# VH-VL binders against q96p48r954to1139, part 1

All scores and structures are predictions.

Target 1, 186 residues: q96p48r954to1139
Amino acid sequence: ASMGDTLSEQQLGDSDIPVIVYRCVDYITQCGLTSEGIYRKCGQTSKTQRLLESLRQDARSVHLKEGEQHVDDVSSALKRFLRDLPDGLFTRAQRLTWLEASEIEDEEEKVSRYRELLVRLPPVNRATVKALISHLYCVQCFSDTNQMNVHNLAIVFGPTLFQTDGQDYKAGRVVEDLINHYVVVF
Positions, changes and structure headers below are counted from each chain's first letter, unless a header gives other numbers; antibody chains aren't numbered by Kabat.
F, E and O are the ipSAE of ESMFold2-Fast, ESMFold2 and OpenDDE, as the mean of both directions, binder to target and target to binder. V2 is 0.75 times the mean of E and O plus 0.25 times the DockQ between their complexes.
[cut] marks letters that were taken out.

## First folded at step 1 (VH-VL)

Design ca1 (framework fv_cilgavimab)
Fold by ESMFold2-Fast, scan of step 1:
Structure ca1 (fold): chain C 186 residues (1-186), chain A 120 residues (1-120), chain B 112 residues (1-112)
Amino acid sequence: as target 1 above (186 residues)
Amino acid sequence: EVQLVESGGGLVKPGGSLRLSCAASGFTFSNAWMSWVRQAPGKGLEWVGRIKSKTDGGTTDYAAPVKGRFTISRDDSKNTLYLQMNSLKTEDTAVYYCTTDYYYGSFDYWGQGTLVTVSS
Amino acid sequence: DIVMTQSPDSLAVSLGERATINCKSSQSVLYSSNNKNYLAWYQQKPGQPPKLLMYWASTRESGVPDRFSGSGSGAEFTLTISSLQAEDVAIYYCQQYYSTPTFGGGTKVEIK
């Protein structure tokens, strides 16, 4: 069993996703879409840690303004928040099922399975996955300038979201499939 | 002036263990993803596994033949990459290369390699 | 895993002549949105580690002579050496990085 906080225990905003997630996503959408290596490049460790600590304490009071925060510090804070979720974004109970779905050879069957699995996620988790994948879809639309295409984002976010060590390639494939089929699955 | 220097290779018995090291210099090691690639005598190249930067989570990935037996780790304070090899098989006999993992899987810098021989 | 197949296994080419090496992937390594092929080429000379020659299928690594060129897209790729020099005798490997990295079996290039 999970011994930590679930996504539903986080401070939620008006869109029913964690305030930390929408603060970071919103900032990167405004300031970071054309930043080369966004999500790949690391923020400064101390700045990222301080930002994440302030977001964890009271995310609603944190105002990310252009020029005050480097986009790489914000992207690193978001990655660390998602990585550190005790139950994970896709939940530990469903983790293996999501990874198994990535191995379905028939693309139509695979997409159908992902839709089914999304419905089975807790509402906050489902909304958060949708918001995150929507954001990553936007990031990769600028991949010619930011160098972060779907595959690059999948390599970064697969292990982060599924908290996997030995199955990073399957986790990456789930993320890649969700981005590639965003219009159909959400 | 990027340099990667492998060490720790040698002769080991089947079922034995060996730890390889890779000393890195000339770049910011803590920000780099690192990989191990091996080459059996007279054969081609085979990716062994990778470790991401600690800032990116420090997670590891392994090729199927070594999963569960090999462990990759890093010590950013020493600019050193490690490969812990357990339950060695004769099929693991190869030159092991330390390499920087650039462009998410293309390997731009390589060490000189260290030979691991698993004798029967 | 994506399987990489190279052909021929070996070829002998006269000095100054064109050498062509083929590489096929079992699945497309082209990401359509950015039009990039996740395909690299390496050169390995006897007793030396591999050297990156080419990435994104056709982008030469710094310091690589312009007689080396990469072409192809999707699942079929070619490395061309337009005018073979003595120093080009080596084994050449293609490698995909669209998923878990996999290498082709290698092509030996020798002087005829």
Scores: ipSAE 0.000, ipTM 0.486, lowest interface PAE 16.7, mean pLDDT 85

Design ca2 (framework fv_cilgavimab)
Fold by ESMFold2-Fast, scan of step 1:
Structure ca2 (fold): chain C 186 residues (1-186), chain A 121 residues (1-121), chain B 112 residues (1-112)
Amino acid sequence: as target 1 above (186 residues)
Amino acid sequence: EVQLVESGGGLVKPGGSLRLSCAASGFTFSNAWMSWVRQAPGKGLEWVGRIKSKTDGGTTDYAAPVKGRFTISRDDSKNTLYLQMNSLKTEDTAVYYCTTGRYYSGYFDYWGQGTLVTVSS
Amino acid sequence: DIVMTQSPDSLAVSLGERATINCKSSQSVLYSSNNKNYLAWYQQKPGQPPKLLMYWASTRESGVPDRFSGSGSGAEFTLTISSLQAEDVAIYYCQQYYSTPTFGGGTKVEIK
């Protein structure tokens, strides 16, 4: 964990989310929605590292242009940024509670619990979760072309957002639940 | 809890225009993808079009019969969805439903009561 | 556009008996990567908007009685009402969401 690297200390855009998140999401929305395996495929390691370093230094100065960056490099940079957050997107303090909520069998009670947990997140974390899940909902809307359905996105983003080392199926279930119920949860 | 209330329907002559509104409450409208579905008297359901959230690009899609004549828009500050209908034809006579779809061109779990549009000479 | 065809157009069933409604799509609505069928079923009573009954072909919407079940895969689907009740008299629609949404023509379920 590093002082000054928490989500709340990032450069924030007009929508109260980190500029890094906005830049990556915007680029993928413009150029990557029909890309097969978006978020599943990895970018080139060196290009992803260089891009992420540029975004960490001054995200507002980074201009992503179609043809200059491969969408897989941008998607990999976003995943790494989210995974590397010292306190995590869902926070260390609330991590277990989020994972436990995924085990609630009654769907209405589960959705109600997720709404309660979202309100408990710091404002920037809550706004970032909302923006990210909205984006992933958009990505899966093109799943006929990009082949990334809700389940595939959950496999990718579960470990990324909850910073699990292994295959904690509960992390993926949280992501899948939030995408499936985002209209009523947010 | 969740409510969708359509308004603006009425009688209009062929070639005329009409604007429908849908007031939404009980969910986070700004993040919702919204659709219009219509039903001609005594006939089946027909999807008209959709609009994505502004966060997802705010893009619109339309069914072939209405492409170029109808425009869907939204005002997130008022939690309101709109359908601007131009160059109306008798075949556009229907009850128009405002609905939310949770998945791409998805299934619809919330529906308004509908508003009747009659296009007649 | 994917064309949805329902059969029969009308079905008369005695109370407590089984009602079976068929729905055929002009192309498969099964997405092989997730093994899900992008198909929903709706119930519409006179003067009311449609009500979602079923999604992913066989997943029952919350609050829908267990006498309603969905089956099928790919391009051929069935909605079954195992023991018809008086309140089940309605028009039933299938809908695909594999591409831009299209609905079946509807099946009217009546008491014999």
Scores: ipSAE 0.000, ipTM 0.463, lowest interface PAE 17.4, mean pLDDT 85

Design ca3 (framework fv_cilgavimab)
Fold by ESMFold2-Fast, scan of step 1:
Structure ca3 (fold): chain C 186 residues (1-186), chain A 122 residues (1-122), chain B 112 residues (1-112)
Amino acid sequence: as target 1 above (186 residues)
Amino acid sequence: EVQLVESGGGLVKPGGSLRLSCAASGFTFSNAWMSWVRQAPGKGLEWVGRIKSKTDGGTTDYAAPVKGRFTISRDDSKNTLYLQMNSLKTEDTAVYYCTTEYWYGDYAFDIWGQGTLVTVSS
Amino acid sequence: DIVMTQSPDSLAVSLGERATINCKSSQSVLYSSNNKNYLAWYQQKPGQPPKLLMYWASTRESGVPDRFSGSGSGAEFTLTISSLQAEDVAIYYCQQYYSTPTFGGGTKVEIK
């Protein structure tokens, strides 16, 4: 419990993010961008559980090949991994500050505040946020096919990344802001 | 030192059965995907089948010529891989190798045993 | 299944000369997510098990001399031995591990 479950304790790849995140994001980028309801549709519970257990045991040994893994199982495993992080992706210490930043009315000031908060995240968390938001930006570029626009992704990932019960709309607003301002914030 | 040692080969008549064993040492066997590869005398290499690690579902895959006749299993407590061969045919005559798939970056078959000869003849 | 075709079936090369072996797959073995070709090369000497030489088409296994090099991508691959030594006399196999593993028919390299 003390070791192996926080973001910084994961196996890291060449991009300084957890191999679990890299494997899942890459698979969805190659096979899942046109899948209707990607990230909204749940995978099969038992297959998702087995995949996530394999990734937690030894992410480097997991082979995600087209046809062998359903994209919804992979997307569900990624969401569950991120949701289950003990300290969260944005950290418990900074959680409220991120949520408060979403309420800044002036857009330029809001973006400036997000840039400041990103620098204050631990290096692995910052790199992982950048990689994830970059991926979600790509997902929404195919929204005419996959039906997952920025707002839909924010509804899914807000509760996941900030570990809420889905009733905290500010969490979704942070995700939406980061996607909409990706070019300026990162 | 990393090693794979096959045993159980021998002479059997067509229609007979034989069980091969592969003893692994020097690495974490329970995390490894394991395969059997065979080679008929004077011929090339032919993949027989694989078994994934228990954490990856413990599922098995087989080449078409052996599907339904051969069964691959593993005993992680003994670091041993098995190949149960039933309804043997003369075409199954070959040296049988056990081999591993590496955990990082998905290597091909990196570690090989010395092989054990199975001869199916009347 | 993906079919692997090697050429030539046999190759006679003088000591110190270059040996080139070709391998073609019936489908691409390039996995776009990680940009890796799931293609390996093996060396088998008489009476011995196969030995892994090369994986991901061009990555040399530890301990393999640098005179061995792999190239190619997608469906066409080459193994080159830049300066053949006596100990390199063997049969060489390509193998894809993109899907259900399949091997080429082998190329016998012998001294001219």
Scores: ipSAE 0.000, ipTM 0.436, lowest interface PAE 20.5, mean pLDDT 85

Design ca4 (framework fv_cilgavimab)
Fold by ESMFold2-Fast, scan of step 1:
Structure ca4 (fold): chain C 186 residues (1-186), chain A 123 residues (1-123), chain B 112 residues (1-112)
Amino acid sequence: as target 1 above (186 residues)
Amino acid sequence: EVQLVESGGGLVKPGGSLRLSCAASGFTFSNAWMSWVRQAPGKGLEWVGRIKSKTDGGTTDYAAPVKGRFTISRDDSKNTLYLQMNSLKTEDTAVYYCTTDLYYDSSGYFDYWGQGTLVTVSS
Amino acid sequence: DIVMTQSPDSLAVSLGERATINCKSSQSVLYSSNNKNYLAWYQQKPGQPPKLLMYWASTRESGVPDRFSGSGSGAEFTLTISSLQAEDVAIYYCQQYYSTPTFGGGTKVEIK
């Protein structure tokens, strides 16, 4: 049987986000929040690939248990899943608009624009962005231990979510803005 | 077992209308993207259009030859897909297949196909 | 819209011999970020609906014999039947799903 790579082609859970995203986020929240370099450190390539393949085959049947999966393998699987979405998490159609919104100098106008752009995302994409940013907000709350502050998460997730080569600072700014303004944007 | 059963085909005159139905079973219909694909007698396959699940916005997309004339809809409570065909042309004569992917993905490739229903448009 | 072109239109092959079908897309269907080719192959026998044979250019659908193989990348693809069997007589279609779905014109495989 077949399964696609776009967000809307994924198996959805009760929260209307991909089960792959929920499984990974839940595991990192339970076991990985104090792991030094979480999301910056890479898991073992073959283990990460096997985990991602299992999640893509039937995410609902995958049970992540401490001691059976390294947190870096899980975090790498999540990053790879998000990076490899054909249309991207923020969609190709809206990508440039999101990046340009990061250049708005007035903070109130910027936040208003992000809120507007979130409403324009497909429902699954919007819910997934909210769930991911909420999770990253939690990760940075433990930055004294895990060493992943907002700026560090933006460096990792900017290129991942906007599918850039790592040189586009605007992608990082969008991620940083969404984390910093989580309470007022979502 | 996944089953797709089309109905509603028949003979109609040019300019007429016809509504096709596809009864789905054996999978969670409400999560699936559904498509219609047609095949004129002795010719190749042509994608007609698709409808996304409600969680993905419930939006529809159509091939250029049918845009503005055909409408795809779904009734998740009845596990049924519909194709409303208006302003029919002789070029619309074809076997119409209901298609889906077992893993809720009909926008990509088509894992399951119904038996098809024949629509003939002639005077 | 991405245009899919298949060649040849028809092919006559003796039992046990190799059959090769070509498919070209008007633009690349390779997504560089995941390195996947958004291409599928279908088999259609007379009086039957199409059956999915292959996806991601080279991944066989469950139950498809290993004599069927897909190859190629970007805009040029090949479906190979290494040793043609009687039950393989059919029309074969390629399909891209990089954008809105489009099919090739089909290649009819017959026994010599």
Scores: ipSAE 0.000, ipTM 0.441, lowest interface PAE 19.6, mean pLDDT 84

Design ca5 (framework fv_cilgavimab)
Fold by ESMFold2-Fast, scan of step 1:
Structure ca5 (fold): chain C 186 residues (1-186), chain A 124 residues (1-124), chain B 112 residues (1-112)
Amino acid sequence: as target 1 above (186 residues)
Amino acid sequence: EVQLVESGGGLVKPGGSLRLSCAASGFTFSNAWMSWVRQAPGKGLEWVGRIKSKTDGGTTDYAAPVKGRFTISRDDSKNTLYLQMNSLKTEDTAVYYCTTGYSYGWEYYGMDVWGQGTLVTVSS
Amino acid sequence: DIVMTQSPDSLAVSLGERATINCKSSQSVLYSSNNKNYLAWYQQKPGQPPKLLMYWASTRESGVPDRFSGSGSGAEFTLTISSLQAEDVAIYYCQQYYSTPTFGGGTKVEIK
């Protein structure tokens, strides 16, 4: 992890989220919602790496019009960007608190706890979580075609966003809860 | 192009030691969980152990037959996975494969990338 | 450890006929929170490393022909090849990834 790589130090757009996140999400929303296995399938490693490097250098100048990039390369670039954040999207300091919130039995209490935790995130992190979960809510609306329901997205994004070992069910549960309760949490 | 290339196999006497290497290319190695899987001549697949990414704690897990004798490590600056094998037994004779424990990009669905394998023979 | 048991050990099937391979785990590999079975299938041809065919019990890996299908849930699973082709001659392994990975003993598929 190096200085200048944290979420707050990224290139920010008008919506106060990283331009990389905005542009990748926008591209997938326009071109990838009906793509089978979106976010589960990996793009080509060399193309994904080149794309991510271009986005890191100057995200606004990267060519992301329909047909210019494979959707799986763009989705993989987004996942790798989020995974590689040194402090993580939910922050390392608050990681365990978010995971513990997923264990709350009462649904209304759980949702209330998530709202409290969102307020405690740095503004850029909070805005980025909202934008990402909104996008994933949209992706799962097309699950009959793309085969990526809420559970499938939780399997992919739990380890990605919480930087976990993929066997920590609580990370997936947080993602699933945020998608299922998007309207009331945000 | 995603590739895993194993090296370091050879003939070693019982009680001896051997170090295997696995050179990874074409993906972000530092974020991948890596495993070793072996296959004795004419036998089935046997998982040996794994090492998690440094982000996930860099911890290791081992199958019971090798626990205490084998050590898995990684050098992310060189994109290389290692298997240090000590106190080798004839039962350790096998082709050793380097694999990803998860697909790169944090997609958890099994071992989707495998090397060609390197043969380790433990005999007098 | 979760023990994986495959049957039969070997299977001879004529070209164009159906091949069915069974896999049983000593405990459920179904994760109740996401309703997914943490089970994969691999194909290994002579002189080659294993190749991932199927994950989450029934999802085909990219590039795998649709004649391969996976079914089952919990602790009992099957891999079906609906119409065997010459290129399908291989040993097939099931593997759980619910906990520390374990493989089945393998099923050798040959042409009758």
Scores: ipSAE 0.000, ipTM 0.453, lowest interface PAE 16.2, mean pLDDT 84

Design fa1 (framework fv_felzartamab)
Fold by ESMFold2-Fast, scan of step 1:
Structure fa1 (fold): chain C 186 residues (1-186), chain A 118 residues (1-118), chain B 107 residues (1-107)
Amino acid sequence: as target 1 above (186 residues)
Amino acid sequence: QVQLVESGGGLVQPGGSLRLSCAASGFTFSSYAMNWVRQAPGKGLEWVSGISGSGGSTYYADSVKGRFTISRDNSKNTLYLQMNSLRAEDTAVYYCARDYYEGYFDYWGQGTLVTVSS
Amino acid sequence: DIELTQPPSVSVAPGQTARISCSGDNLGDKYVYWYQQKPGQAPVLVIYQDSKRPSGIPERFSGSNSGNTATLTISGTQAEDEADYYCQAWDSSTAVVFGGGTKLTVL
C-alpha cells in the first residue's frame, strides 16, 4: 500500500466520499456516459498509471479537463484505485456476508439484507458504495449508446470491488442486485 | 453434477417462430447468468443472448435484437429463448451455457438444432 | 470492435508441443478464454483468465496473453487433443467475441 491508497486518506471530511472517487466519477459523468465500452475498455497503461499516482498524491489539485484526459484513462484509474484498496470497498470482514446475501432466493428478503449490510459498513465505505452504484445506474441508462448494460457493468465491477479472480459469480451478482434495486436499497 | 439440457429445436419456415428451453440441474440456477450461443453448420461459435441470474438484465447480439427474447423461470430451473421472424441464417445448433462474470462459459448443454428452410 | 484472428489449422506429432495463437488489437489488456470442441460435442472450457485451468483439465494445457497475442500451449500433445479450439474475449462492441477457430491435428 502507498499514501492515498485507503478510502480515509482521500476524504475531504468524515461524511464525504474519497476525492479520487469524486474526481473520476464527475469526469466520466460529464464526458464519458456515451463513450462506447466505458469501464470495459482499458486506458493507456502509462497514462493511467501517471494519473492514478497524481490522484493518490494530491487528488484535490488534479484538474481533469474535457478533452485533456481520455475517459478510458480516467475509468481505468478509478477501477485500479478500487481494486487495490487494502481492505476492499465492502471490507474484508464483511466480504463473505455480502457474497452470501446474493444467494438469497426471495428478492424482498435479499434487498432487505443488502440494506442491513450497508448500515454495517463504515460511513466512508457506505457513502462510496452509494456514490459508485448511483454512478453505474447512470452509466447503464445510456447503454444503448455506450454498450454497458447492468450485466456488463457487473462483469467489470464484481471482480474489481470484491477483489476476485473473475470466477466468483456472486461478486457480480451483488453489483447487479445493487444497481437493479438502487432506489429501494439506497 | 452440473447438467444443461436443451429442447425445442426443429424445422420451421422463414418468418416462423420457435421457443427453445434449457433445463438446468446440479447448481443454484438463480445464482448464474445464462447465455445462448449458436453454431451454424460447419461454422464457428456466435454469441446470441444473455440474461442475469435474477432475470433483471437481458442483452442481445445485433443480429437477433428485436426478434429474439431471452427469459428464465428460476422456480423451474429453466432458461428460454423465444425466436420470432426466423431467417435462413438463423439455422444453427443452439447451446445453453452457464457463465461467470467475464462473459465466458464454464458449462454447456449438448445443443438443439434449429433449421429454417422452406 | 475487436476481431480475434486464429490460424485455421495446426498440425503436430504426438508428444510434441502445439501452439495456437489468437490475435487482436491490445488483447493483452483483456482476459482471454479457450474452448475445446470435438466433433458432435459441445465446447469445453480449457483455459480461463489467460492462463488458469479449470478442475479436470490436464496440466499439459497452458495459456499466455501479452501485447496483441494470446497463445494456447499443449505440451506433450496426445491423440485425444485433436479438436477445434476457440479463443474468446470481452469486447466493447459485443458482450462476447470468439475467434474463428483452429483445427488441431495430431499426426
Scores: ipSAE 0.000, ipTM 0.442, lowest interface PAE 16.7, mean pLDDT 83

Design fa2 (framework fv_felzartamab)
Fold by ESMFold2-Fast, scan of step 1:
Structure fa2 (fold): chain C 186 residues (1-186), chain A 119 residues (1-119), chain B 107 residues (1-107)
Amino acid sequence: as target 1 above (186 residues)
Amino acid sequence: QVQLVESGGGLVQPGGSLRLSCAASGFTFSSYAMNWVRQAPGKGLEWVSGISGSGGSTYYADSVKGRFTISRDNSKNTLYLQMNSLRAEDTAVYYCARGGYDEYYFDYWGQGTLVTVSS
Amino acid sequence: DIELTQPPSVSVAPGQTARISCSGDNLGDKYVYWYQQKPGQAPVLVIYQDSKRPSGIPERFSGSNSGNTATLTISGTQAEDEADYYCQAWDSSTAVVFGGGTKLTVL
């Protein structure tokens, strides 16, 4: 099935987020929270691509059962989906503004700025950011076992969500700030 | 604890209108999709309408499309169903139901409110 | 678009295993959900995503889904399990579909 490439053109479920995002997040929440290096470790390239293709065709019908998909294949499919969004999760129009907000020194002003920027995102993007950050907050709660603290998640998701080469420290800082301030920002 | 309380049901003549409300408490209302599911007397469950957490997306069963409008006020933790052009076959108990996280299944249900469409 | 078929009734003796089927084309490719409804009450979710139990649902409730048929299994059935049971699926067309329901009688 040919859904568009932008976030708003995806299959949407409850809470205005792509079904692909929900199915992957749910699977990892059920099966992957204690997996060492979750999101850092890559799945098998061919299995990840095949899974993502199935999710893009009809995400609602994809059956993700424990033991039938490795958690690293599912986490890699989610990261690739988010990385490959043509306009990005934070949008091209707002990308630079989000990165610059990470440099605000006053914590209260920074949090206020992030709230303002969230309101300016399209509804689907805003809901998807909230869902993803909520999930990452959950993942880091198990960092004693999975070895993925807030900083480690920021290193992985900064480049993924802002579509950088991995050394843009500001992208990681935005992700880290959103996780650390989840309760007050969302 | 999660609570959903419906109100606004009653007797109405064919062609009439009713507005149902559902007051939600015990959870972050704006984080969950909400739904209306109905059950005609002595019959099974029928999904009627759904709305995303933000209110940006709405969905309707073919049987009610164009006649019913689902909406929500997240500042008041309230879900609504505006029912227009009511027919005898719309007679049912209407349940407010919370959607599972980005999946259309119903983890909590209200007690229901009866809508009777009769002359 | 999927249509879900359930037997109208199933009878079981106390302590025995009850099995309620839900059939639909390629249903195994979709997630199935099960609801329990007692007379005069709202439905209660007993199984989500084929086989998972919500908090508070007894261990005797289990589910499976393969091929064209999903099954709700109640082991060691008790008198309080007597109710109507509905299966539900979600497909890619945004259609929420319920089965016709099965009346479980515990005699």
Scores: ipSAE 0.005, ipTM 0.463, lowest interface PAE 15.4, mean pLDDT 84

Design fa3 (framework fv_felzartamab)
Fold by ESMFold2-Fast, scan of step 1:
Structure fa3 (fold): chain C 186 residues (1-186), chain A 120 residues (1-120), chain B 107 residues (1-107)
Amino acid sequence: as target 1 above (186 residues)
Amino acid sequence: QVQLVESGGGLVQPGGSLRLSCAASGFTFSSYAMNWVRQAPGKGLEWVSGISGSGGSTYYADSVKGRFTISRDNSKNTLYLQMNSLRAEDTAVYYCAKDYYDSSGYFDYWGQGTLVTVSS
Amino acid sequence: DIELTQPPSVSVAPGQTARISCSGDNLGDKYVYWYQQKPGQAPVLVIYQDSKRPSGIPERFSGSNSGNTATLTISGTQAEDEADYYCQAWDSSTAVVFGGGTKLTVL
């Protein structure tokens, strides 16, 4: 009615975590943790597009209910939202630095570098990375059923979060490192 | 443990102004959206206003838009509601309510409330 | 532009099941939240996202939501459950919307 800003201003402005991310993550945690191929399988293109458009218009009004949305449509909408962020989740300014950090041979030094880079992210980006990685850590805990181990999630989310064409193996390595070291990094 | 303590309520004449405060403790204040919800004597709950964790986004019910201003000071863990042009219908207990996250739109913790009476 | 309608009161004997309804157009398409408020106290969240229970809320509290009606169910109702109960939903035109509240009496 006359309450608040547009969804894009709410999402890309000042909130600690975008509503789209929260809604999608919550739904997948509720309905999708045991779904085989979660995040690997694509939703139907038209349904995913309509869902994403609804979330961009007014995510707070979009209540995803079990049985009304296919989990693959929701997971695809989340991936598409993250991939299409204008500045990217890890920011364009810091993108190459994150990728280079993945090549540090000493594990302890590498983890320390990731912590330093997280502090340098804008607050919204940092909180969103934490929420997303926490969720992916949860997803892989059910890998015996959903078939999505850390490596499989890294293959999917590397290109998505770093906006690559899938050719840069370093992007996947960053995601894999953050999931594997979630407890010590966050 | 999460604690929210409201203050600033009182008796005010129609057309007057009043500023409410909510002191928060027990959680990372800047990470959560905060809200004001009111309840007129013997009536139900009515959402009044909300503010994002960073303070950059604010939201208002139509009944208070243009008269009330929500703000926060994250360095002091304090939420504010500046109420101007008060009307008899604004008489209510005003609750400070913590959003479950920064954007969930439902409230896991509430303060005890502070009474605002607008009387002529 | 959703309006949430609750019965003004519900009475139940101790140990019996209390059911409190919350009705709104296509409410089943939205998540519903339930709050308990005792006299002189602030509301307490007892159910979130239709059917989920916060940590510390007794298992006798449960929720459902389908079609136009959400229901809060309290099995084996106890004297301490006597309170006002409010349902809540989100709507893009009105933001946070509360039902009018239901007074639960346990006698």
Scores: ipSAE 0.006, ipTM 0.497, lowest interface PAE 13.3, mean pLDDT 84

